# VHH binders against Triacylglycerol lipase 1 (LIP1), part 18

Target 1, 373 residues: Triacylglycerol lipase 1 (LIP1), of Arabidopsis thaliana (Mouse-ear cress) (q71dj5)
Amino acid sequence: SHLLHGSPVNSLCADLIHPANYSCTEHSIQTKDGYILALQRVASLGPRLQSGPPVLLQHGLFMAGDVWFLNSPKESLGFILADHGFDVWVGNVRGTRYSYGHVTLSDTDKEFWDWSWQDLAMYDLAEMIQYLYSISNSKIFLVGHSQGTIMSFAALTQPHVAEMVEAAALLCPISYLDHVTAPLVERMVFMHLDQMVVALGLHQINFRSDMLVKLVDSLCEGHMDCTDFLTSITGTNCCFNASKIEYYLDYEPHPSSVKNIRHLFQMIRKGTFAQYDYGYFKNLRTYGLSKPPEFILSHIPASLPMWMGYGGTDGLADVTDVEHTLAELPSSPELLYLEDYGHIDFVLGSSAKEDVYKHMIQFFRAKVKSSSW
Key: E = the ipSAE of ESMFold2; O = the ipSAE of OpenDDE; V2 = 0.75 times the mean of E and O plus 0.25 times the DockQ between their complexes.

## First folded at step 7 (VHH; framework vhh_7ocj_1)

Design L2 (from B06 with E98R P102E; at its last look DockQ between E and O 0.50; V2 from the best seeds 0.00; counts 0 for: pae E 8.5 > 2, grease 25 > 24.2)
Fold by OpenDDE, look of step 7:
Structure L2 (fold): chain B 373 residues (1-373), chain A 119 residues (1-119)
Amino acid sequence: as target 1 above (373 residues)
Amino acid sequence: QVQLVESGGGLVQAGGSLRLSCAASGFTFSDYAMGWYRQAPGKQRELVAAIYSGGSTRYGDFVKGRFTISRGNAKNTVYLQMNSLSVEDTAVYYCAAREYLEWGEYDYWGQGTQVTVSS
């Protein structure tokens, strides 16, 4: 009996979905590199004759699938999609509290954390898509936020993955990060925080650890005002309910890997959308090239319908970078630009239902084939 | 300089047991994953067993519970206890250390020790 190390101690269904009076089932899949991932299937309670098309929700950095359900059923995208009759699937990438499993490794092994968003795209997301596709026997709708969009862009450059996707909705779309404006992120990059954490012998980023808290404090002390931490790392949010921060902190943030942070910093410093940079010699050994291969956005099929929601006060998904992404895509995505929206507003904004999700759902409905209902 | 020195190999009859040892020096032992690989004539090198930094273990499919990898508390040594050996287990066995570096991992190898299982 292959003792699956790291059965999720916590259930997203039990934590947030069942208490809200929705149907929820827990699923698990294994990635090619041995990670055990948790997925949840969510549905509205009530007599529905037929389930709608499958929708996969892909969360961002330091988050998990719970982020789609942290507000009321009227405000949370996960619940809203379920109420609209979609077959809602929630992804949880490796390293999150819902996906701590591996066939041989434990989360106490530093080897467990030897991955970046590239691996999340090529293994986690790809396997999730494959799993949903196999179960539903239909192409899936893909929703990503922030890092979830990085993963989506990367994964969709693969023809076999793109073939399984009906349409993609990208919230705060990121394939380029070199115009990031979030003050604390810029400071972290400038100070080479990624090197600092490595020097400390850290392999995971867990904000619940004392060491990381101290490190962040040190970056703020005498350098910048970190009293509004959220604004410092994401930019200004217009529609975020700050009174719920304590509640959100019961669930967020989730861990990530140091290597993932390094890869993101590489994106910021180099202005590239590429595989992990190991340096000159290791790149030669790993890739046969001195520089890591780029993910070519033009390899995403032009026929794949895309919808993008992005904001003018987003400190991470800067408008300039979004425009760069759009210029390289072979298609013309449907765009929703909200001047006053920030990075977190798209997933936790109190008015996101009317301002964002309504338009997303209209987009999806327009792409649903009659045979899918 | 990282050094890995294997010992404990030799000739054994089928059904017998051997214990391989790998003495590691020139690095902080706790920062590395350790492993045993083997290579038979005309075959590719394959993983026998690995023990990771947190103590998790991995075994090749052919091991089937016959072998056990462990770390010694003293002298930076990794062991491979091999029981119920068969002729198919005949190979050169290599000790390996995987360094966890800033940019990834690097594998160091021992010179290998011959294990011969006679029928």
Scores: ipSAE 0.040, ipTM 0.452, lowest interface PAE 2.9, mean pLDDT 90
Fold by ESMFold2, look of step 7:
Structure L2 (fold): chain B 373 residues (1-373), chain A 119 residues (1-119)
Amino acid sequence: as target 1 above (373 residues)
Amino acid sequence: QVQLVESGGGLVQAGGSLRLSCAASGFTFSDYAMGWYRQAPGKQRELVAAIYSGGSTRYGDFVKGRFTISRGNAKNTVYLQMNSLSVEDTAVYYCAAREYLEWGEYDYWGQGTQVTVSS
């Protein structure tokens, strides 16, 4: 059979979802700029005749679709949504191990990595939403975590994307990064790690590489204890099971581009929610402006229902920055604030079903019933 | 000072071959995507071939396997081998360079070299 030739092998469906006794199919799309992205469609097994409303799960930085399925079916949002009857779709952005292809480029071409989260928003996420909308002939529900939320904010400023979305639930929402408190992140920004990796000729950030690990260790020298790496880059996590770290490392982290990290560092340094800053002259050539265009949160339709979950110990999605985002949104999102939750507790916390996901599902179910005009 | 200098253009009979060269200076050549574009009188500039930093190549549809782009990183030079030339290939051929951190238009352009194919 020639259909098996060139098909994906060692897939997310096969690795995590089929073994848990859930239905899963592999899909792919091609972005307009040539990237080949994997999507998974997940449903609970059993006596169901039709899928419920579609939900797209969009992971964060250095993660992929696997993050939604790494814990037990009673703890993992991907399984929980499927058990509640949702038609679950899993997105995997370019550069992750599930979405590593391009129509002309290979990963040894530096051009393969010439993108940032703005491209993830305008191509990857927008085109995944379009694909789901086309298949279901209905608006989709969107879930984002961390980088998945800044992608969502940026994409939803585009009217054609917002028209395809019924509601969004954003975990650890970011758009401004003025008040990042995670100590290793502050150190990396202060030491200009993004410039150092460019000077070394690196085009991707891959924490599975020995060279990058040693570089990060040298940044800690004489300044901080980085042996608890996760706390150093995210802040304190209350409810994450540290005994599972070796298991999680079989799947996470996934690579991202150097340009994406540079873009995020620009935002931390400048306090902006804007496109990539190439510098004065390149900005003029690229944008027709000396400074990069800003994303304007008030362009998101006021009618688009939003729900947000955020934590008091999150060192990346700081409460002050979340409040800045809320002040600029045209709507009043439904809020869930958990004082002791950290950045990864929202996706890997063992109690997140009761603390977070039940509230998100209530929000979605309310919008399903109100969708009849 | 960044400079791209094309050479190898000229008059050639239909069915013949020509090899264009573009010598680059003023930047780290191996980090750049290199390309050849052409513009005939009354037409828009169009992609002929590109070679990316890792060696992947792309060709315009009209090339139909007749042209080959290559790069000699040790000599900071990109080449275009053009075979089976026809009158429709008559144009000014431009060398271009693009850095991977910059998406969009090419950063640098050469002055062009004329290729004229006679019947």
Scores: ipSAE 0.020, ipTM 0.559, lowest interface PAE 8.5, mean pLDDT 87
ESMFold2 (binder alone), look of step 7: mean pLDDT 84; pTM 0.852

Design L3 (from B06 with E98K L101P P102D E105L; at its last look DockQ between E and O 0.04; V2 from the best seeds 0.00; counts 0 for: pae E 24.6 > 2, grease 26.1 > 24.2, SAP .682 > .668, placed apart)
Fold by ESMFold2, look of step 7:
Structure L3 (fold): chain B 373 residues (1-373), chain A 119 residues (1-119)
Amino acid sequence: as target 1 above (373 residues)
Amino acid sequence: QVQLVESGGGLVQAGGSLRLSCAASGFTFSDYAMGWYRQAPGKQRELVAAIYSGGSTRYGDFVKGRFTISRGNAKNTVYLQMNSLSVEDTAVYYCAAKEYPDWGLYDYWGQGTQVTVSS
């Protein structure tokens, strides 16, 4: 089977949300550094007199807003939140197939891809939060998964962003990555694949490219089961329907920059939670420091309510790294630990409504009663 | 293909001066930090001077104001003016270009130019 498919994409609203009989509108914002980002606003069509508080869904690496809607309305967090009355907003970071524009650059320009997750935090996420805050005149409930959580940690260290957020729910939270256990990721870091990709002149990771499609197809056809491949990249997943992998590949993965992958590999090798390391000379020019500045988790306001869901078989958000993050946070997040859950189960698991999402929603509802909208 | 070609080395009397040049090609010069490094026999390679894309500079502690690094972005060239040389400055001087320090991979070095200071 093929891991990568060309999907005819009109819009997320048209492809996944309207067909499920939900309200959906397409929105766009322009970041201060010129990227054009898509957002979707989703609500149930059920009998409601007024909308509930805004919730922003922030996807992870190689994902986009489609991940929140790929399963049935009874299983998908985006639909479930809408059914519970939330004003659901879906973010799509730069470089994904929904957010592929720039005011002056083409996606074929290397400069279009000159960013990492720190830019996603400081521009994409921060400005999406600002946009929602301005539209709703209300503080935002924030949900992040994987890369969406490191973006959230980094952005929430900034007082002006934290002041716009009522509470955050973080699925598979990461900030430190020095205990990643996913076998293929460990091998790629050990072999310095990020340097090899740069040497080949690549600036984006796009699985829809003919070369990458052929490489991935070759690996699946002759060398490994695609289920085993997913396990090697993320760790064991207990709880999603593996027969749907071909369907998921019609929508995911989405592109990211090579620089973003390099940044994540730096963090794995060095055990840091820091801005991009350009090397001694460029760090001095860029930051005024020989080493990149670290993000300081204790700068996140202690008063900001946080909820975290994480799994015992997650090969990317390892329990040891999560515990390191918890030790540095100034607050005590509410925790949901699921021994058998893996990285993908938190967003695509068929049982996640009962195992995960009901607890997240209870947390959010408790915070709504302590504030006014 | 990246190339860094040093020139301007040679024999000089203690107290004298030399000017080293490094011509660069094969990358976007204005975006890179450029540096001069030196290695005396039996010693580790050490930083002499660095100049960043924005023009700021850094020097090794042993330089003590005697050397000046500069860059001509239009000519893709980095210079090192070395004044008040002493015998202890005798080494092979290497031009280097770095975007990001890695575990020794993709670190561009020139062939080096010999500087010999006689007493």
Scores: ipSAE 0.000, ipTM 0.094, lowest interface PAE 24.6, mean pLDDT 85
Fold by OpenDDE, look of step 7:
Structure L3 (fold): chain B 373 residues (1-373), chain A 119 residues (1-119)
Amino acid sequence: as target 1 above (373 residues)
Amino acid sequence: QVQLVESGGGLVQAGGSLRLSCAASGFTFSDYAMGWYRQAPGKQRELVAAIYSGGSTRYGDFVKGRFTISRGNAKNTVYLQMNSLSVEDTAVYYCAAKEYPDWGLYDYWGQGTQVTVSS
């Protein structure tokens, strides 16, 4: 019966990929800590001489693999990569509507939600990379957005993971969050929303729940203008088609865990890139240290090629924090800075194909070994 | 003070049944995952069964459908119904409670109850 919980509730292939006239297959993997994750393999239809290298797409917070396919085939990164001949793989982390499975737990168990982005990095992403590596017999190209980049940075500090990655492209790269400028995020942190949700007995963050909506509304009421919710949470976006918001809301947002939000708030408050902080006593019990261990960016191999796209109006991936990340990396990533781009523009911007993805693809092609084609 | 008190252990013949009970006090029962562990002489402690907040259950590989863990409604109790017992099931059985969030470690343990299965 528990294995049945491993089946995706919805099919990304059926929802967005097949209707767009692309090839898509559903895959399932099990993490070491027992979660069942859904992956999709996407390809362009038509005669091709040879499939290109594997690319793994890793989505951000409150999103899933669907975010890479919400625009037209000419605008969506998932389709664009497929058209360029890449072997496109789509990751869906635990807790998303595509990955609700566990070997022993159900999503109604609070224990099912006892994870943060470090678990997504060390288990979900690591397992996805391992799976692709085993199937493709080649190193993986990694793409991450927002939280997907947090996971990527953390995972790549592990030598056994880094060895399986050919190159990484990071959209809105985050390893530090202490200079966040998104007004609603700052308000939430200031008001200790993470403690409030815990006090309410919540274990998951689901924006489709009435309770959470009420809580967020209460934070806005009399304090700040939340009429433009997206801008309040992510900063200004220049190239986002607001007329498609209703359509996007059919698919987004996806749930996350309260513990994950707490961990992100810890990053904001402390300005650290570290494991989850349980407090002094529990840290001693868990880590043998009073403070949680940090993820050391310099442990990422200097030889690993990285590309970063970041924007000047991004309220989450602030330029100051990005510069901090760059200072600690042992390599010199290729950089694309767009002054007018915000957080969502990099995944849902109407002009992202020309402004962002073209450069990313050029980067990947330059790193493809002749034996991979 | 948190207390876990086991009962229901004893001597039983092979093929017989026992029902273990664990009475929990000193904490909010619904906030904890509850489990049964056992330790035989010279062996490591091993999971027998666990029940989570949403009602999901986990069993050790050796259980093979013979045991059932459940929560009581009224008295902050967890039960372990053990059927088709064998000599290999002889051990001290421990009740354990796990506070959320801290997956992977049990915070509280009972003193244990002896279960002896004779041939």
Scores: ipSAE 0.054, ipTM 0.404, lowest interface PAE 3.0, mean pLDDT 90
ESMFold2 (binder alone), look of step 7: mean pLDDT 84; pTM 0.858

Design L4 (from B06 with E98V Y100H L101F; at its last look DockQ between E and O 0.01; V2 from the best seeds 0.00; counts 0 for: pae E 21.2 > 2, placed apart)
Fold by OpenDDE, look of step 7:
Structure L4 (fold): chain B 373 residues (1-373), chain A 119 residues (1-119)
Amino acid sequence: as target 1 above (373 residues)
Amino acid sequence: QVQLVESGGGLVQAGGSLRLSCAASGFTFSDYAMGWYRQAPGKQRELVAAIYSGGSTRYGDFVKGRFTISRGNAKNTVYLQMNSLSVEDTAVYYCAAVEHFPWGEYDYWGQGTQVTVSS
């Protein structure tokens, strides 16, 4: 078991934040289902008149909180928000190298990996929001990217969670995936890669494992050009600095669970935003229904301000699916559409500061209550 | 056919020890978490001990280091070594197999073995 006692094996503060000359503190929280999660609190160094409102950053699939700090302080959203005076909090979901703890389980137990994005939403994100809310005594600004937005949409359907959120900014917003266009993702779904990994007895997806690398290679051999792996998985990115790939690979990707991948594939195949599908009989036992319950987007309060940034070359958050999401939301989010932006550009793009984050920050500032900042 | 067969129960004096065994058959033993539960008369069934697929263990709050759960190397068997038994430990003890513990439903149960601790 990985208990709260002791220094974390990995520290985002030490890895990326302190070297950039920012203030950073490590925090740990326990989820209701027993996972120990790492959060980081980041601030600019120097005298400030007043600390701004809390902002929680929620990363996407196969990433962790480090993704918000992989570029220079002028290019990375985590640093930019800190410089603007926000109280920046960084979430790391279970299974990431920063959040490997559990009260009873170890990462060698298959039970440790028996979760999907539903659990990340209902336990990890919910607990992070609750924790920040309790400490800050103010509603939280929420930022999500990719899977982080899936989690956000799901969590915000819960009234008790939505009440703690002041506003949400969603980068590459996903609640539907049935119009995914990323070639390798389509192929993986078509070939039922999720079933293959299960058949191999895998419970986690770790790209640093030899077995998974071989499997991916097998998918590429004779079928498609995988020379540009990133484009194959995410679509074309316009502003991604490819020269930094080796550096990024020192930190990314992070592990996820096989069950999570299966759940995402269910979204792609069925075109639903629903809880995990266990099949007919197990659904009856688990949910009392033959089909898993859907997350109802209209249950998100119409009064909750939302901002969405999305791109025309995003192979995962397709414009058609984004429009579907917008149609079901009871509110009218503020929208930033960038025709040439892809999935990764929103978090690692070199020009994202001017093209994306500036607008996000303007949105947040407009929603800050005079009493809070 | 899936079978869980408990053995090793019986009458023991307070302060004594028992070792329970559960022989499992009819399923892939390594894919399941194995657990011991107990139910005393008029009380709800409660977890005594569980051992996960990777060997991690979990114990009920009342165990306080007195009991040890382990997997056998052969014959798909799970054991519960119970030391320093008290009258309060009197119950029917059940072996269980769970594929998705603790978030899943219980898949298989044994018939149970009676443990009686006398004062």
Scores: ipSAE 0.268, ipTM 0.701, lowest interface PAE 1.6, mean pLDDT 90
Fold by ESMFold2, look of step 7:
Order: C-alpha cells, then structure tokens, then sequence
Structure L4 (fold): chain B 373 residues (1-373), chain A 119 residues (1-119)
C-alpha cells in the first residue's frame, strides 16, 4: 500500500493524501485506557490557508480513515471538505491498521481486543474531540458513518463531549438495529456466528483470514447465495464504481474486535441501545444492575444541530430503526432521504458530492458562528 | 501594509546550493501558511514547498528530497534550503502567504527572486 509513491511508512497521508496533492500531517493521541490512535489533519495544498472550523470524520465498522479518500478529490468527502475550507481531521479507532498500538499490549494479547463500540464512543471519539477542541479553540463539526453514528449518539449523551460539538452530520445513522434486512447479517445472527468465533479462540474479526472466510462460507452453503458479498452484508448499493473494488481492497476492510461484533448482535437480537450485556452476574459486578444501562437519546442537548442522511436500500440502517431514533431524539434533525442509496453509496458513491455532500456542507455553513478567521 | 520580501537568489553552478529567505510583515505570520512557488519562462507557476501554520509540509514531486522548507515564527520569516541544484531549477522563486477564501483575505505574493543554475 506504499509502493507507488516510494514511501516505506504505510500511512494514510503517504498512501492516499500526498499523492493527490493535499497536505497531510500524522498525529497520535493516547486514550485513557492506553490505546494509541492515529489522526490525520488534511488541508488543501496551495496558497490558500485552510482556516475554517475543524471537522472530524469518523468511519464505520470494518473501515478506517482511508474510506474518506478512496475516490478522486472531486468525489471523496475528505478532499471535498478540505476544498471548502474546513480544517479536516480524520479519526481511526483502535484496532484498525492505522491505530494498532497500545502502551503495554500487543495485538496478539486477548486484552488488546477487549472492547466494543461503547469504548470507541467513550474513549476514542471523546479523546479525538477533546484533542481537536484544544488545538482549534473552537467547537467541532462531527461527521459519522454507520458505526461512527452510534459512537456519536452515545458520546453526545455526555455533556462534556456535547459542549465541544457545534453540529453533527450522520450518514446511515444507527442506534437501533432490530430491523436489519441484510441477508447474510440476519443469517450470521441467527446462527450465532459471534459464539462460533469465540469457540474458535478468536479475539479479532479479520475478513482476510482463511478460517473466518471458511466459516462464513459454511453459513451460506445450502441456504443462500453469498457471491455478491457486499450486497449480502449491506443491502443494495446503486452508485459506486464496482470496477474499483480491487483498488478498495488494498485498504479495506480493517479488523474489529469479536466483542464489538457480539455487542452489535445483542442489539440486533434485543432491539436495545445499551451498554454491553455481560450476563446477569457480571452485569451486577460491572454496572450494579442485572441488565446493562441504556443510552438515553434525549440526554443529547436539544440545542445541538443535527443533520442525517439515509437510504432506502440500506440493509443495515433500516428506515424503521431510523424512525425509532428520530422519535427519541430531543431535537428534529434536518433529513436527507435518498430512496435508491445504499449503505456504501454515502461514502463511495460517484455522485455523492451532488446528492449528499453539498447538502451536508450547506447545513454546516449555516451553523458557523463566525466567518472571520 | 502586507509585504513579502524574498532574498538569497542569484547565479549558482549545477550541484550547488542556495538558501532563500522571505521576510513577512503586515499580518499575523503564525496564522498563515507560507509557501515557495517557481515559474520558469513559458511555464506555469508551480509549487516548490509549503509549510502550514500547524507545521505540515509539502514538496513538489520534482524536489526529490533536495529542498527543505522551514519557518521562524519569531522572526516572521520562511526559508527554502536548496541543495543539488540543476539547470531545470532555473526560475523566479516567489514567496506566498495564504488564507482560504471565503474564510479570510485574499493571498499575498512577493515580487520574486531569480535563481539561475549554470551548467
């Protein structure tokens, strides 16, 4: 992933951003539980100073910060925001190939993988927001996609985080998952793939693994056709360039923890938006309660502006679950519904600049407190 | 009154070195990205190097590790160390200061300094 430009460092800046003639700096932060996370700061290269407000881009499950830069500068949200004058920051959660370090643990230790999306919200995202706020001395504009949205909802229930955020734009928003329609996801939940993976002694989910590929194939044989894997796990996508799939596979997918997948499967089975369910006795020891505490969407400040984009063919962020989320929010987000858009189209769609991003940018610009910088 | 004043240009033989300086006044230097651009006769102006207010640097591909940009915020000065010069580096070198439109004022350019590399 570093070959063509001659860089040995295998970094997001070197792989995708410098070759496109944008400036990019690599940054490192440490979470309170010891994970070392990579952030990138991206600016338009040229005579213009990038002096707009900071925008944090938070990727989804099995993705990383690379997803925001995999298409051309006119199509990729990361480049588009930089060209519009935003101070673009790219987050990479623990366990991704850019954020694979810990102060004491290695990725071969099972403890390195002992986390779920709630830890990504409470530690990773909260720390990233604090870091940006400290550097810029201004509130943060937040963009999330998929898992990045459930992280955002959970983090924004915390007043000290919410006060650092000016506005949030959420692509394929998730807080409830009990109406997931993606066929392979339904099959994996029904067959308890999360329990099978634990029985095999795995702590991370890596779709480049031969063992995991064989396990997924066994769930398909005699039951469903999985040859179009992307459609089977996300639903139909109308609008990205399928000829680029081999190129995308140089960067995606990224690993996640088994515990994170288990937490997501709990949400699908139980219809909850709650902390991890350890079972009756461990819940009592961990939470002082027999059931895990719920995240309360109405604790998000009503004054926090939100924008949400979602699609009619998205097999993960189903319209029914989005409506449930909207009913519990204390505010009325500005909505963009695209009947033909699927889960991946919002980040890799070739027309997403016109269909999605121009509306998001208009929303953000309307919330900017000052234009003098 | 904004001013960008380049110095350090001149005639040098191939393989030699030059150090360009650009003294800036009339704006808050630490808030601006600074850059060096060059223009040879009959060619378009092209980026040589940029250094942003946060310390990020970028170089044109033709630099190939030969040049280094730096800034002294206390002295309101940006520098370009140019090593291993070749005839293709002959150009007028311009200092620039930039703020993104619409978030600020239009950018500023120096008058340029001639660099001539003899074979």
Amino acid sequence: as target 1 above (373 residues)
Amino acid sequence: QVQLVESGGGLVQAGGSLRLSCAASGFTFSDYAMGWYRQAPGKQRELVAAIYSGGSTRYGDFVKGRFTISRGNAKNTVYLQMNSLSVEDTAVYYCAAVEHFPWGEYDYWGQGTQVTVSS
Scores: ipSAE 0.000, ipTM 0.127, lowest interface PAE 21.2, mean pLDDT 86
ESMFold2 (binder alone), look of step 7: mean pLDDT 84; pTM 0.850

